# VHH binders against q9y6x5: the designs that were tried, part 228

Target 1, 379 residues: q9y6x5
Amino acid sequence: LPPKLLLVSFDGFRADYLKNYEFPHLQNFIKEGVLVEHVKNVFITKTFPNHYSIVTGLYEESHGIVANSMYDAVTKKHFSDSNDKDPFWWNEAVPIWVTNQLQENRSSAAAMWPGTDVPIHDTISSYFMNYNSSVSFEERLNNITMWLNNSNPPVTFATLYWEEPDASGHKYGPEDKENMSRVLKKIDDLIGDLVQRLKMLGLWENLNVIITSDHGMTQCSQDRLINLDSCIDHSYYTLIDLSPVAAILPKINRTEVYNKLKNCSPHMNVYLKEDIPNRFYYQHNDRIQPIILVADEGWTIVLNESSQKLGDHGYDNSLPSMHPFLAAHGPAFHKGYKHSTINIVDIYPMMCHILGLKPHPNNGTFGHTKCLLVDQWCI

## First folded at step 10 (VHH)

Design wc64 (framework vhh_5j56_2)
Fold by ESMFold2-Fast, scan of step 10:
Structure wc64 (fold): chain B 379 residues (1-379), chain A 127 residues (1-127)
Amino acid sequence: as target 1 above (379 residues)
Amino acid sequence: QVQLVESGGGLVQPGGSLRLSCVASGFTFSGSDYYAIGWFRQAPGKEREGLSSISGSSEGYTSYSDSVKGRFTISRDNAKNTVYLQMNSLKPEDTAVYYCAAGPYIRGSDYWTYDYWGQGTQVTVSS
């Protein structure tokens, strides 16, 4: 009987929400499982990049999904949240569901994890749902559990994605205690539903479940705006991505564009591509534009307009506000163990170990996660 | 075919009350908490102003702009697929066309989208 793993993401679940709000269902999950209090994500701290890093174990410059909005100068192709289906963007890495299907000849199932509705290296998840934000958590869960119980070859790797608390984090901001309390209570109830469903179907005792997220959230304000139009005229550049990391493709000499931008605001850093800090691992990919602007935490880059956004992410990955958590339960994991910090790229080699897969070369370190696992010597 | 239909507008004297209704067809509010459902208004010669929003669940959380906080209350009836705006202590400055809007959040967009809009209902606060 092969080991099975369900990987669940609640988008934008900031790690410190666990300390500031009550999560009775999640706490029961952790009591009989493991908790990693902080997961240090990759830069930039955005949805598509970090979801792909979780399933490849690679930095963004290595897996090629370097932002939620991308441009390739050679092919003239554009990537966005509404134009994410071209395999070209995803083919610089091999995600775990592809390895699972090819290496072990087992099935994978997916409920809307970024990339799972795209054929990558001519391989798509055996069972999947095309992305549709209107589909309920309950319907996604029903499909995943049906596929886990009724598949040949067996589904050994399954993913489940949910848009909250990211949507509400953007709308209300993470400091809106009243609204965030209700959102997070609903998520905790969904975790309760997940556990109950798995128990009722006889899956709970033999299934490894990881609950994690791609990034956190920080408070934004109308008082913290950087108007890019006050720095530089639109005729001098093409804007590939705006906020809080702006990707600038110059239409004139790169140095001239850089000089117009470099001292425009005390609340953003302006980098020529080769000057991007090494700690970001955000330099060695053609999809990273010649000039990158990085706003300070809580500052929003705008084009001569106000922002209705009260929360955002994408900021420096050293910021605790950008960090998600990881909780896990199942036969592979210890019970009642807490760990301080891992890197988001460490999740991939851990998952490969649980599933008995040979990982593709990656930036994760298996040693960082070994204390979570019952079959490993930690100390 | 998604439609939103507003009703309940009219002429009212300062200090009066009105309840606006927004009936949805072609989709349901109860499916997900990430649904953006809100009330907006626009007076002649002014920009459209957001007033209030409510999430997609029956116990949804609410938000209000400073101009209406304490005077307006948003609520929902999921069985009727309807969102309400109870407007109390109305002022001449509240005179506008009131719009209901709804839409889902999309992964990676970093914004709530209002893809569906009603045609509006006129509210006039005057003697």
Scores: ipSAE 0.465, ipTM 0.804, lowest interface PAE 1.4, mean pLDDT 90

Design wc65 (framework vhh_5j56_2)
Fold by ESMFold2-Fast, scan of step 10:
Formats: C-alpha cells, sequence, structure tokens
Structure wc65 (fold): chain B 379 residues (1-379), chain A 127 residues (1-127)
C-alpha cells in the first residue's frame, strides 16, 4: 500500500520555545524521530503565505498568497480573512493534496489547513472541514483519523491545523512566561493526545507524521508604534495591508507617495516594489503593491490609534524570532537525528518524495532534507 | 444571538473599589479556546482602551494593560456564564464608561476581534 503522511501545524510556534519550556510529549516524539531546530520561512512571515509555501514549495511571489490581506491590481479583487474561499487567490500554485489526488488516484484529508476548503484547479481535498475556529482539536483529530482508516481510494496525505500558540502569542506576547507556559503545556498535551490516538488506532508504526509551524512571534509594545497618519494623509493612498508590512496603493503619483513615506520613521524601511531586497523573493506578483513598508522587529504600524497586540509576526524572515521548527516521526525518518536549519520551501519536495509523488516545479531543494530520511544518503 | 450585559458601575470615592459583572447569553463562553471576554473603557475625549481579558479555555488565561495591572483583577463564574472585573485603588483617571466585549480568534487575523459589545456601565471616581 502507498505510504501515508499526516502534516500537523501549530500556528505561531516559535522555534526557541523548545529551549525555554518543557515539552515531555514532543520530546518523546523527537527522541524516536527527527528535529529541525529552525525552519527559515518565506517573507512575509504570515499565516496564509507560509502555510501555502509549506504545501507548494514556492515563494509567495510564485504561489500568489502574498499576505493575509491582498489586492490584485489586474482583476481589482480584494482578499481578506472573510473572503479567502475564492479559487482565484489560490490558483497560481498546485498544493500537494491536489497533486496527491491527481497523480496516483489517492485521497487527501484536511482539518482546517489554509486552502483545503477551496477548489484549486477544480480539485478540492477529498475530505475536508470548512474553517470554523470553534471546532475542537479533538474533533479535527477524530475526523482525520476516521478518514485515514475508512477511505477508498486510500487517504495518503492528511493535514491538521491548530490556531495556538499564535492566538495567545498575539494577546500576551511571547515573553509572558506565565501565560505562554500554560498555552505551550496545553499544546504539548494535544501532541500527547495525537500520538495516543494514532497508537490506539494501529496507525502509529506505519504513518509518517510531521509537526511544524508557519512562523514565530516577537514581543510588541505601545512604546514601539509607527503612526502612518503623522507622515501621509489618507487621501493619497489606499491601504491594502497594515502591520508589520504595510501594502500601499497610491491614489496619486507613486513617487510623491514614496517621498512622503521614505523618512517617516527610523524604525521602518520604505520600498518601491522594484527595490524590495532580492533575498525576500517578494517582488514578482501583481498582488504585491507598488510601495511596501517593512517595520523593524517589535514595531507596529498604526493609523492614529493604539495597538492591542503584545506579540506579532510578519517581520523579516532572517530574524530567528520569526522561525518555526519541524519535528517528524515515522518509517521515512531517522530516529534521534537533529538538524540545524532548512528552508520552509524544502518541506514540499521532501513530502513528495515520501509519498512517491512527482513535485511540481518549486523553490525547495531536496538535498537540504536528505539527512532526515532513512532511504537517502546524507552526503 | 450573542448578548452581553454589564452591571456594577456607579459613583465611588478615590481609593475605593467596585466590582463590574458581565453576563453573556446566546453562547457558552467557558470551554471555548478561541473565545474570550474583555473589559474596555472609554473616557470623554479619549480612545477606547483595552483593560483586561479572560479566555474561555479551562485554564482561564488572563491579561491586563499596564495602566490597571496590580489594581484590577478579572475572574469568571462558568456556572453563571459571567465575567467579573474587580477594581481596587480607584483613581479619578479611571472615570469612564466600562464595556465588556466577546472576542474571538480566527486564523490569519493576527488579533482578537471583538464583534459583540455590551451597552456599557458608567464608573465615576470623584470626591
Amino acid sequence: as target 1 above (379 residues)
Amino acid sequence: QVQLVESGGGLVQPGGSLRLSCVASGFTFSGSDYYAIGWFRQAPGKEREGLSSISGSSEGYTSYSDSVKGRFTISRDNAKNTVYLQMNSLKPEDTAVYYCAAGQYIRGSDYWTYDYWGQGTQVTVSS
């Protein structure tokens, strides 16, 4: 029978949480599996972009989900959290569940992973749950495991998404040791429940499981605000996305808007689209606006108001605070192996290899993940 | 329908105490990981300010703004679907209309959205 893979995401799980808090269940998982200590995500370091990069192996400029809030200048369409189900936004790439269903006549299953409740290239995950934050981790897990055991064609790729620790990271900030320790202990207990459920159902020994995240979290403050209204009037531009990466659509000449913004704050970089640093791979897409503002780590861009956020992400992807980790267990993976760093786009070709799928052209490098796999030589 | 009702406001002298109550109906607050009840205030000529929140999770995670930390305490009674704000060492600067709001977190929102608000209860610290 074909190999099986379950991909689990805990949103906003900063890599160094593993060093600062105790995770008995996750450590037991890692002891018999592999750990990648840092995953270098794509810019911007936001939920929708990075979740789609994990399953496509593409930079944001290539897969088209360039932010959590977007505007497409060619079609005049708007994307927001309230309108993420238009296939238009997702059709610039082919995610792994679509490839899985089309190449090998296999099924995919999904519990809340971004994009899985959308038909992409006229193909939706064989089994899926429409996004609803009120659905418990247990219900998501129950559906995934039911589908893994009771499907024809067999479910060979399954995804499971959970909103923590991102929700609490935003509310309390990552430096709140008391609240973060409680949240992270609960997540570790959920990992314990996941492993126990898979063992109880006879899936554990033959299933490959990846536990990862899309980004990290950094501490914010009311003392670190950039008031955009102090430098430019609202009449000069349309705001597409605000913080910590502001996407500016000029209503007047682009150069005039740029000149009003370029010296607005010492804690913000202002880029014309063509001047965005090449290392970001954030330039070649119509959904990237003519002017992009990038706040320094821990700074929040506001419109003449206070910010409720004590933690945020979206910052420069070279920052360790923005990096998640990756842990994996199963027949494809070595036991007790630790690796320092991979790129988030490398996850996709690795998963395709495990599942025996031909990857679509992508920005990942399979060689970066070879040391994790039992059927590969590290050199 | 989600509804929130505040009570417990009034006139108090500087250094005094008040306990505000927020009763939620139309949903069960407790046991919901991505639901929270927050306390906010708005004084004349000032922005609406977030003060404190408590999560619906079993742990009941709490948060406080720096302006009230150490003076205000948030708590809940799950059996009554009610959240309390105990306000101690009140100052004239605490004079405001106090609101409770039901917040929720949604993937990709990057903040807790408060879509359901009570009508507010006046707190006046004077004399």
Scores: ipSAE 0.566, ipTM 0.802, lowest interface PAE 1.3, mean pLDDT 91

Design wc66 (framework vhh_5j56_2)
Fold by ESMFold2-Fast, scan of step 10:
Structure wc66 (fold): chain B 379 residues (1-379), chain A 127 residues (1-127)
Amino acid sequence: as target 1 above (379 residues)
Amino acid sequence: QVQLVESGGGLVQPGGSLRLSCVASGFTFSGSDYYAIGWFRQAPGKEREGLSSISGSSEGYTSYSDSVKGRFTISRDNAKNTVYLQMNSLKPEDTAVYYCAAGEFIRGSDYWTYDYWGQGTQVTVSS
């Protein structure tokens, strides 16, 4: 029988939440599986970019989803809603569900993972739900398990996405212990429901399950604002993305815009595109604008107004607050093994190995994840 | 069509109390993890300030700005599709037009978007 994999994302699940809160259901999952304590995500540390990096194994400059708001200077197209269904934005890479469907007559299923409701290289997930935040976790889980158990050709790769704890992280901030403890307890209960459902349906023993996230969360404040209108008049540029990474398209000479911005705030770095640090792997794509601004952790870039958010992400990917975790259970994985750190791009070649798929060229290193797998040797 | 209607504003002395009500029609916010009702205020010449919110989730998560924490309490009656703001120990600086708004969160958004607003109710705290 072909191997099966369910990939689950809880958006914005900061790695250190595992050390500061109780997760009895997740702990039971990990006890007979594996835990990677930190996953180093890609820059920028945003939802759409990192979700696409998980399923392609590519840096954002290579897969083309470089932000949640984008502009392509060659075609003059705008990606402004983050849920844009134009295949143009997604076609610079081949996500794992497309590869899965095109090799060995297999099906894929998706409950709201970013990109799965878009035809990519003329291939859409075999079973999918159009994005709708009002659809409960239970309904998403019911559809995924139905498709895993009742499909021809068989579903071998399935994804499940949930917006928490990102939604509450933004609204309350990660330092709100009362609200965050309740949100995280609910997520742990949902993990318990997931495991129970898979056991009841006879799927648990033969299914590989990965639980991960795209990024973390850091505390923001009205005391940590950068007012961009104090730096530069809006007539000199078009704003493509604002905070905490601002994407600036100059309406005048690029050097003049850069000179107006470069010393405006001690809590913001200003880069010409070619000067963006190599360690970000955020330079070689037409959707990356001529000037980017990168705020320091916990600082918010605003346009002459206050910010309502108490938590945010998008910051430097070297920051531990931006890192998610990865937990996994199933026949491919060791039991009771803990690993310190992997790169988020390493998940894709590991998943291809588990499913027996030939990976497309990617930025991940299979060697980084081999200690998690029963059919591999640590070295 | 979504409508929000505020009531309960008026004139009070410093140290007094008011209870504002926000009645929603055309939608049910209860039971959705990604809906919230928020209370905001705006005084003349000042930007709009967020005060408190309550989530549509079964848990009913609440938040308060530092300026009102300990003095204001938000609550909901799901059967009446109504959200309340109990305001105690009112100060002259609480004088403003008070608005309720329906908020939503979607994946990839870094903000809760408040697209539906009431017309506002005036609260005046005289010295």
Scores: ipSAE 0.721, ipTM 0.863, lowest interface PAE 1.0, mean pLDDT 92

Design wc67 (framework vhh_5j56_2)
Fold by ESMFold2-Fast, scan of step 10:
Structure wc67 (fold): chain B 379 residues (1-379), chain A 127 residues (1-127)
Amino acid sequence: as target 1 above (379 residues)
Amino acid sequence: QVQLVESGGGLVQPGGSLRLSCVASGFTFSGSDYYAIGWFRQAPGKEREGLSSISGSSEGYTSYSDSVKGRFTISRDNAKNTVYLQMNSLKPEDTAVYYCAAGEYVRGSDYWTYDYWGQGTQVTVSS
């Protein structure tokens, strides 16, 4: 009886892919639902930070997942894609699945959304899959739909994560029309499979489904490299994160390191932590390093080596290339409505409203998503 | 333990053809969108160069470097857990040790990581 929501992420799904490629299954989903054409994500425009912002409604400086690679100087702990299981990193916020489990007699289910295989504030998703990239979309979908139909207390919030088109975006670049068209067609087919599975199981008419992403993708090139070793000797600093936002922990005087970096390349900006632009909301957290380097769109920071990546993200969140989209269908949503833009932090309070949960304090604005919802007045 | 074994190298004249094979053991290459087999080469005094890759997905997405596009063709035999590199119109500059490597992508990595490498097979193009 309680409302149910399935949140699906296709990692690295740039918003303008929708205009440049055909998505018959996604288009049918949108026709009877809603589309937000652009979602303005948080800075930095990376996977772990933005996935956690979607489920907490917080800027990165507030939820504590400030990059895909982080260092805490006090505890000497390091966070990475291969070392992400320590609750220490996740405990600065309360994600929606934790709130869902604690406020009502409800369960959550998760297929590999970042953070869902970690106990956060001593609470782990009721049903979850440990992260394993080799597990197929079909197996993730089978588990999620089984848990949605066969759980007590009922699963009311479920998440499903898929690594494409991010993996191929990095490998081929978003301008590789041949490879990207095949990758995006496969994703559209997976969306078709998801809808058909939900219909077959009798879930489709009563389940709210959100399909979104954490960021976009921009084209990179061997002609657009910034060699950090040409600026400064590696003995003067510890590198916490490299590209396209470099996180620098000085081993010597901070001002000396800053002076060696500040005019090294016309294609990156160098900031002392206190000088990071306010619009980024990327300053007030101990995990943000004393010096941050921000490369211009399509430029890659390297250490005296070539880069194999033809696409990347992490760039300025004002760039349209960094923006994902949001599509949704279900009893909470209007049919055939298109909206221009929301902030990624706005998704959390909207989801709390749909589920009847009291949101934790957050940076989202419920008013920005009102026009998507049938139970809200939007004139 | 993951192991890759290259074969099919040798001496060939300019304009000739050669087919390299890469046999994988200790893992199943096919069936995951996030597995790939890549072909790389390294000539003496040069950096290792990526040439081609094929994904483990059902589509078998392929990529080629500009230096080999149109001359080399990558393919797979899933039943044999084997990836092939068909090399046509070989040039003296193609002389190198050729390696296959197993690549994997994980969420948040932003790179395809090639942690498992074969021992290499020598290709020599000379008259």
Scores: ipSAE 0.623, ipTM 0.823, lowest interface PAE 1.2, mean pLDDT 92

Design wc68 (framework vhh_5j56_2)
Fold by ESMFold2-Fast, scan of step 10:
Structure wc68 (fold): chain B 379 residues (1-379), chain A 127 residues (1-127)
Amino acid sequence: as target 1 above (379 residues)
Amino acid sequence: QVQLVESGGGLVQPGGSLRLSCVASGFTFSGSDYYAIGWFRQAPGKEREGLSSISGSSEGYTSYSDSVKGRFTISRDNAKNTVYLQMNSLKPEDTAVYYCAAGEYLRGSDYWTYDYWGQGTQVTVSS
């Protein structure tokens, strides 16, 4: 039988939560598996971009999902979280489930990972659930485990996505110890349910399981707002994305818009597209707008209004608060091994290796994940 | 077809109490971790201020702004699809139109969006 892999994402699970809260079920998982303490994600540190980077091994400028809200200047199409099913947005890369289905006689299964309910290069996940936030973790898990046990050709790659702790991180902020403690305990209990279900179905011993996330979370405040309306009249530009990275499409001369914005706040960096720092790998795509504003950690860009969010992400990917972790268990992985840091783009070539797939060209480095794997030399 | 209706506002003396009610129709907010009902207020010439929220989860997690913490209490009656705001020790500064709003979290949202709003109920605290 071919190797099998289940990739699980808990959205917005900041790496430092592991040090500040107790996770008995997750710690039992790690004890017999591996832990990567920090995963350095791609810029911008947002849900759709980073979920697509995990499954393609590409920077956002290369895979084309450059934000949660996008505008393509060539085709004049708009993308939002409520209108994400146009294949156009996803076709600049080949995600691992497509490669899995096309290179081998294998199936893929998906419970709501971003992109899995969209045909990409005319290929949709063999089994999938259309995105619906009302569907419980238990129902997502029931479908994934059913597909892992009852498919022909066999499901060898499966994904499972859950919206917490991101939803609560935004609502309460990561510094709300009381509310975050309750949310994180609930997530740990869901991890316990996952492991128990896999054991009861006889899947646990032969299945590789990765638990990871797309980004972290940082504390925001009503005392840390940047009012864009104080900088520039909105008749001069179209706003494509707002906070903490604003994407500005000028309606007039680009230089005039830039000059009105460039010194507006000491807590925001303003870049012409060609001046975006090379370290972000966020420049070479038509969906990246002519002017980008990057707020400092914990600062929120607003349009003459207060913000209700107490936590946010999207900030500079060098910030530890933006980093998730990666934990894994299964026949491909060592037991009881801790690793300090990998890049989020490194996950893709590692997963291709585990599944025996030839990776598409990517920005990951397989050498960074070798020490996690039993069939590799860690020298 | 989501509708929210506020009631219970009125005129009250400083130090008095009021209980506001928010009745939801067109949806059931309980049982979903990704639905919440929030209370907001807006006084003339001021920005809309968030006061309190309660989640649709079985636990009914609550939050409060610092301006009302210890004085206001949010609660729910799932059988009536109703959320309450108990307001104690009212001050003249609490004078505002009070709004109930339904919030939802979707994958890829930056934060909770409150897209469904009631018409508001006036609260006046004066002698």
Scores: ipSAE 0.158, ipTM 0.593, lowest interface PAE 4.4, mean pLDDT 90

Design wc69 (framework vhh_5j56_2)
Fold by ESMFold2-Fast, scan of step 10:
Structure wc69 (fold): chain B 379 residues (1-379), chain A 127 residues (1-127)
Amino acid sequence: as target 1 above (379 residues)
Amino acid sequence: QVQLVESGGGLVQPGGSLRLSCVASGFTFSGSDYYAIGWFRQAPGKEREGLSSISGSSEGYTSYSDSVKGRFTISRDNAKNTVYLQMNSLKPEDTAVYYCAAGEYTRGSDYWTYDYWGQGTQVTVSS
C-alpha cells in the first residue's frame, strides 16, 4: 500500500508557545507521535521563503524565493503576496508535490500552501485551491480529506496551510498573554478538529501527518524604530523590501549608498551583498539586492512613520524567537519520542523517504531526522 | 466593489458621547478570521491614527490604541453588516474626521492591509 503524508502549517507558530500555553489536542497528538522542539529555519525568516524551503530542502539563495517582496533586475519583474502567481519566481527548484506526481505517477493535493496554485516546471498539484484567506479551516480540511479518499491516481501527498498564529502575532505581539492565549486555544481546537475528522473518515491509522510552521515571532515596539529616511534620501535608491530586512537597489553608485547607510543606526547591520554572513546562505541569487539591511531583534525599519506591528519576524535565523517546531504522527513515526533540533531544510529529505521518492539535490541531511522514523536505526 | 459608509458624526460638547456606524456593502466580513474593520481618524495637520479594530472571526477580537482605550468601544451587528464605534468622555483632542476601513490579512502580507476606505465623518468636540 503506498504511504500517504499530510503536511500542515500554522504560520508563525513560535516554538516556545508550546512551553507557555496549554495545548491539550496537540499534546495528545505528540504523546502518540514525535516532537522536534526547535526547527532552525532559513534566512530570511519569512513566510514564502521558509514554506518553499520546507518542500524543496533548499536554502533561499538556491530555491529563489528569497523574500516576500522581490525584484529581478534583468526581467524587471516584481514579486509580492498579491503578485505571486508567475512561475518565473518558483522555477529555480522542484517542490515535493511535483516530484511526487512525476516520479511515481501519483497525485498531490493542496489547500493554500505557498506555491501550490502555481504551475512549477509545467506541473501543478493535481488538486488545489486558489489562495483565498476567507476560506475556513474546515473547508480546506474537507477538500483535503475528500481528495485523500477519492482520487485516481491516489493522492499520496497533501498540504494544508493556515494563516494563524502569524496574523495575531503581528497584531498583538507574542508577549500579549491574554490575546495570544485565545488565538492559540483556537488553533489547538483546529488541531482537535483535524484529528477527529481523520478518525471519522478512517484515515487516521494509515496517514502520516506532520504539523509544523515556517517561523516564530518577536515583540516589537514604537520605542524600537529605525527611520530609514533619516539615513538616506529616497532619490538615491529603490526600496525592494523594508522590514526587518531591507533590500536596497541603488540608483547611484553602490558604495555611496552604502556609506550613507553604514553608520546610521546602532540597531541594524548594513551589508554589501558579498559581505552578507556565510552562515545565512543568503548571497548567491540575482534576486538578493546589492545592499541588505538587517535590523536587530524587535527593531522595525520605517519610512518616517510609525508602525502598527506589535510582533514581527524576518530576523536572524539563529534567534530562538524565530524558530518553529515540528510534530508528527503516523505509521512512519515513533510514538512518544522527543528530539531537540533539526534544520528546516531537513524536512524535505525526510518526507521523500516516507513517500519512497528520490529527493532532488538539497541542503538537508537525512541523518538529522532518521531517529524520528520507525524504519531507521539511529544508534 | 467594496463600499464602506460612515455615519453618526457631528458636534458634541466635551464629556459627551457619539456612536459612529460603518455599513459595509459588497463585502461580508463576518465569519472570516482574516478580515477586520478598523476605525481611524485624522485631525488637521496630523497624521492618520489607528484607533480600534474588530475581527470578522466568531469571537470578534477587538483592539484599541492607548489614546482611546477605556473611552471608546468597538462592536458589530453581523445581521446588518455594520460596525460601531461608541465614543464616550469625548475631549477637544478627539476632533477629527473619522474613517472606517476594511482590512485583510493574507499569507506573506506581514500585517493587515486596509485597502477599502470610507469617505469619513466629521466629529467636532467643542462647546
Scores: ipSAE 0.510, ipTM 0.753, lowest interface PAE 1.6, mean pLDDT 91

Design wc7 (framework vhh_5j56_2)
Fold by ESMFold2-Fast, scan of step 10:
Structure wc7 (fold): chain B 379 residues (1-379), chain A 127 residues (1-127)
Amino acid sequence: as target 1 above (379 residues)
Amino acid sequence: QVQLVESGGGLVQPGGSLRLSCVASGFTFSGSDYYAIGWFRQAPGKEREGLSSIRGSSEGYTSYSDSVKGRFTISRDNAKNTVYLQMNSLKPEDTAVYYCAAGEYIRGSDYWTYDYWGQGTQVTVSS
């Protein structure tokens, strides 16, 4: 039988939550598996970009999902809804479920991972759920486990996405220990439900399971706002994305717009596209706008208004607060092994190795994850 | 032509010990940091599992999977071009065909590949 992998994402699960809260079910999972304490995600540290980087192994400039809100200067198309189903936005890369279906006579299954309800290169996940935030974790889990057990050709790659703790992180902020403790306890219980369901169905011992996330969360405040309207009039630019990374499309000369913005706030960096730091790998795509504003950690860019967000992400990917973790269990993984750090783009070539797939060219380095795997050496 | 030959397998009772040998011919793996001999096993109906490795460098760095750590010991005799796997406290779940493989670190790929494999030796742990 071919290897099987279930990839689970809890959106916005900051790595240091594991250190500051108790997770009995997740700790039992890790005890018999592996833990990567920090995953260095891609810039910008947003949901759609990082979820697509996990399944393609590519930086955002290469896979084309460069933000949750985008404009393509060549085609003049707008991506204004994070659930946009136009294949145009997704076709700059080949995600692992497409490769799984095309290289092998195998099926893929998806419970709401970003991109799985879109035909990408004329290929959609064999089994999928259209994105709907109102669908419970239990229903998503039920469908995924049903498809893992009852498919022909067999489902060998499955994904499961859950919006917490991101939703609560935005609402309460990560420093609200009372509310975050409650939310994280519930997530740990869901992990317990997942493990119990897999055991009851006879899947647990032969299924590789990865639990990870796309980014972390940092505390925001009404005392840390950058009012863009104080620096530039709306008539000079089109706003493509706002906070904490603003994407600015000038309506007048680019240099003039840059000059109006460059000294707007001591808590925001202003970059012409070609001056964006190389370490971000955020330059070489038509969907990256001519001027990018990057707020300092915990600062929110606004248009003459207050912000309701007490937590946010999207900030510099060097910030530990932006980092998720990765835990894994299954026949491919060592038991009881702890690893310090990998890059989020490294997950894709590791998953291709586990599934026996030839990876498309990617930005990940297989060597970074080899210590997690029983058939590899970390020497 | 690179060849690896395993020996030392057989039937043993639970709690017993076996020492497997892997004799390399057609090359000398010792003296290179980027060469290693590894031990793998495969039980019927299961995937191949990496167990232990030893590098050809002078330090002779070793690694072990968690399933065998503390019970299995890898060693080498460079004069005999042989790698050993000492298996102690054997359990029924250790029953498998055991393979040795010669691998090298591929510069620019940052991972090990195992291109040369032995024929395997059967280990059966049963009363």
Scores: ipSAE 0.000, ipTM 0.089, lowest interface PAE 19.9, mean pLDDT 87

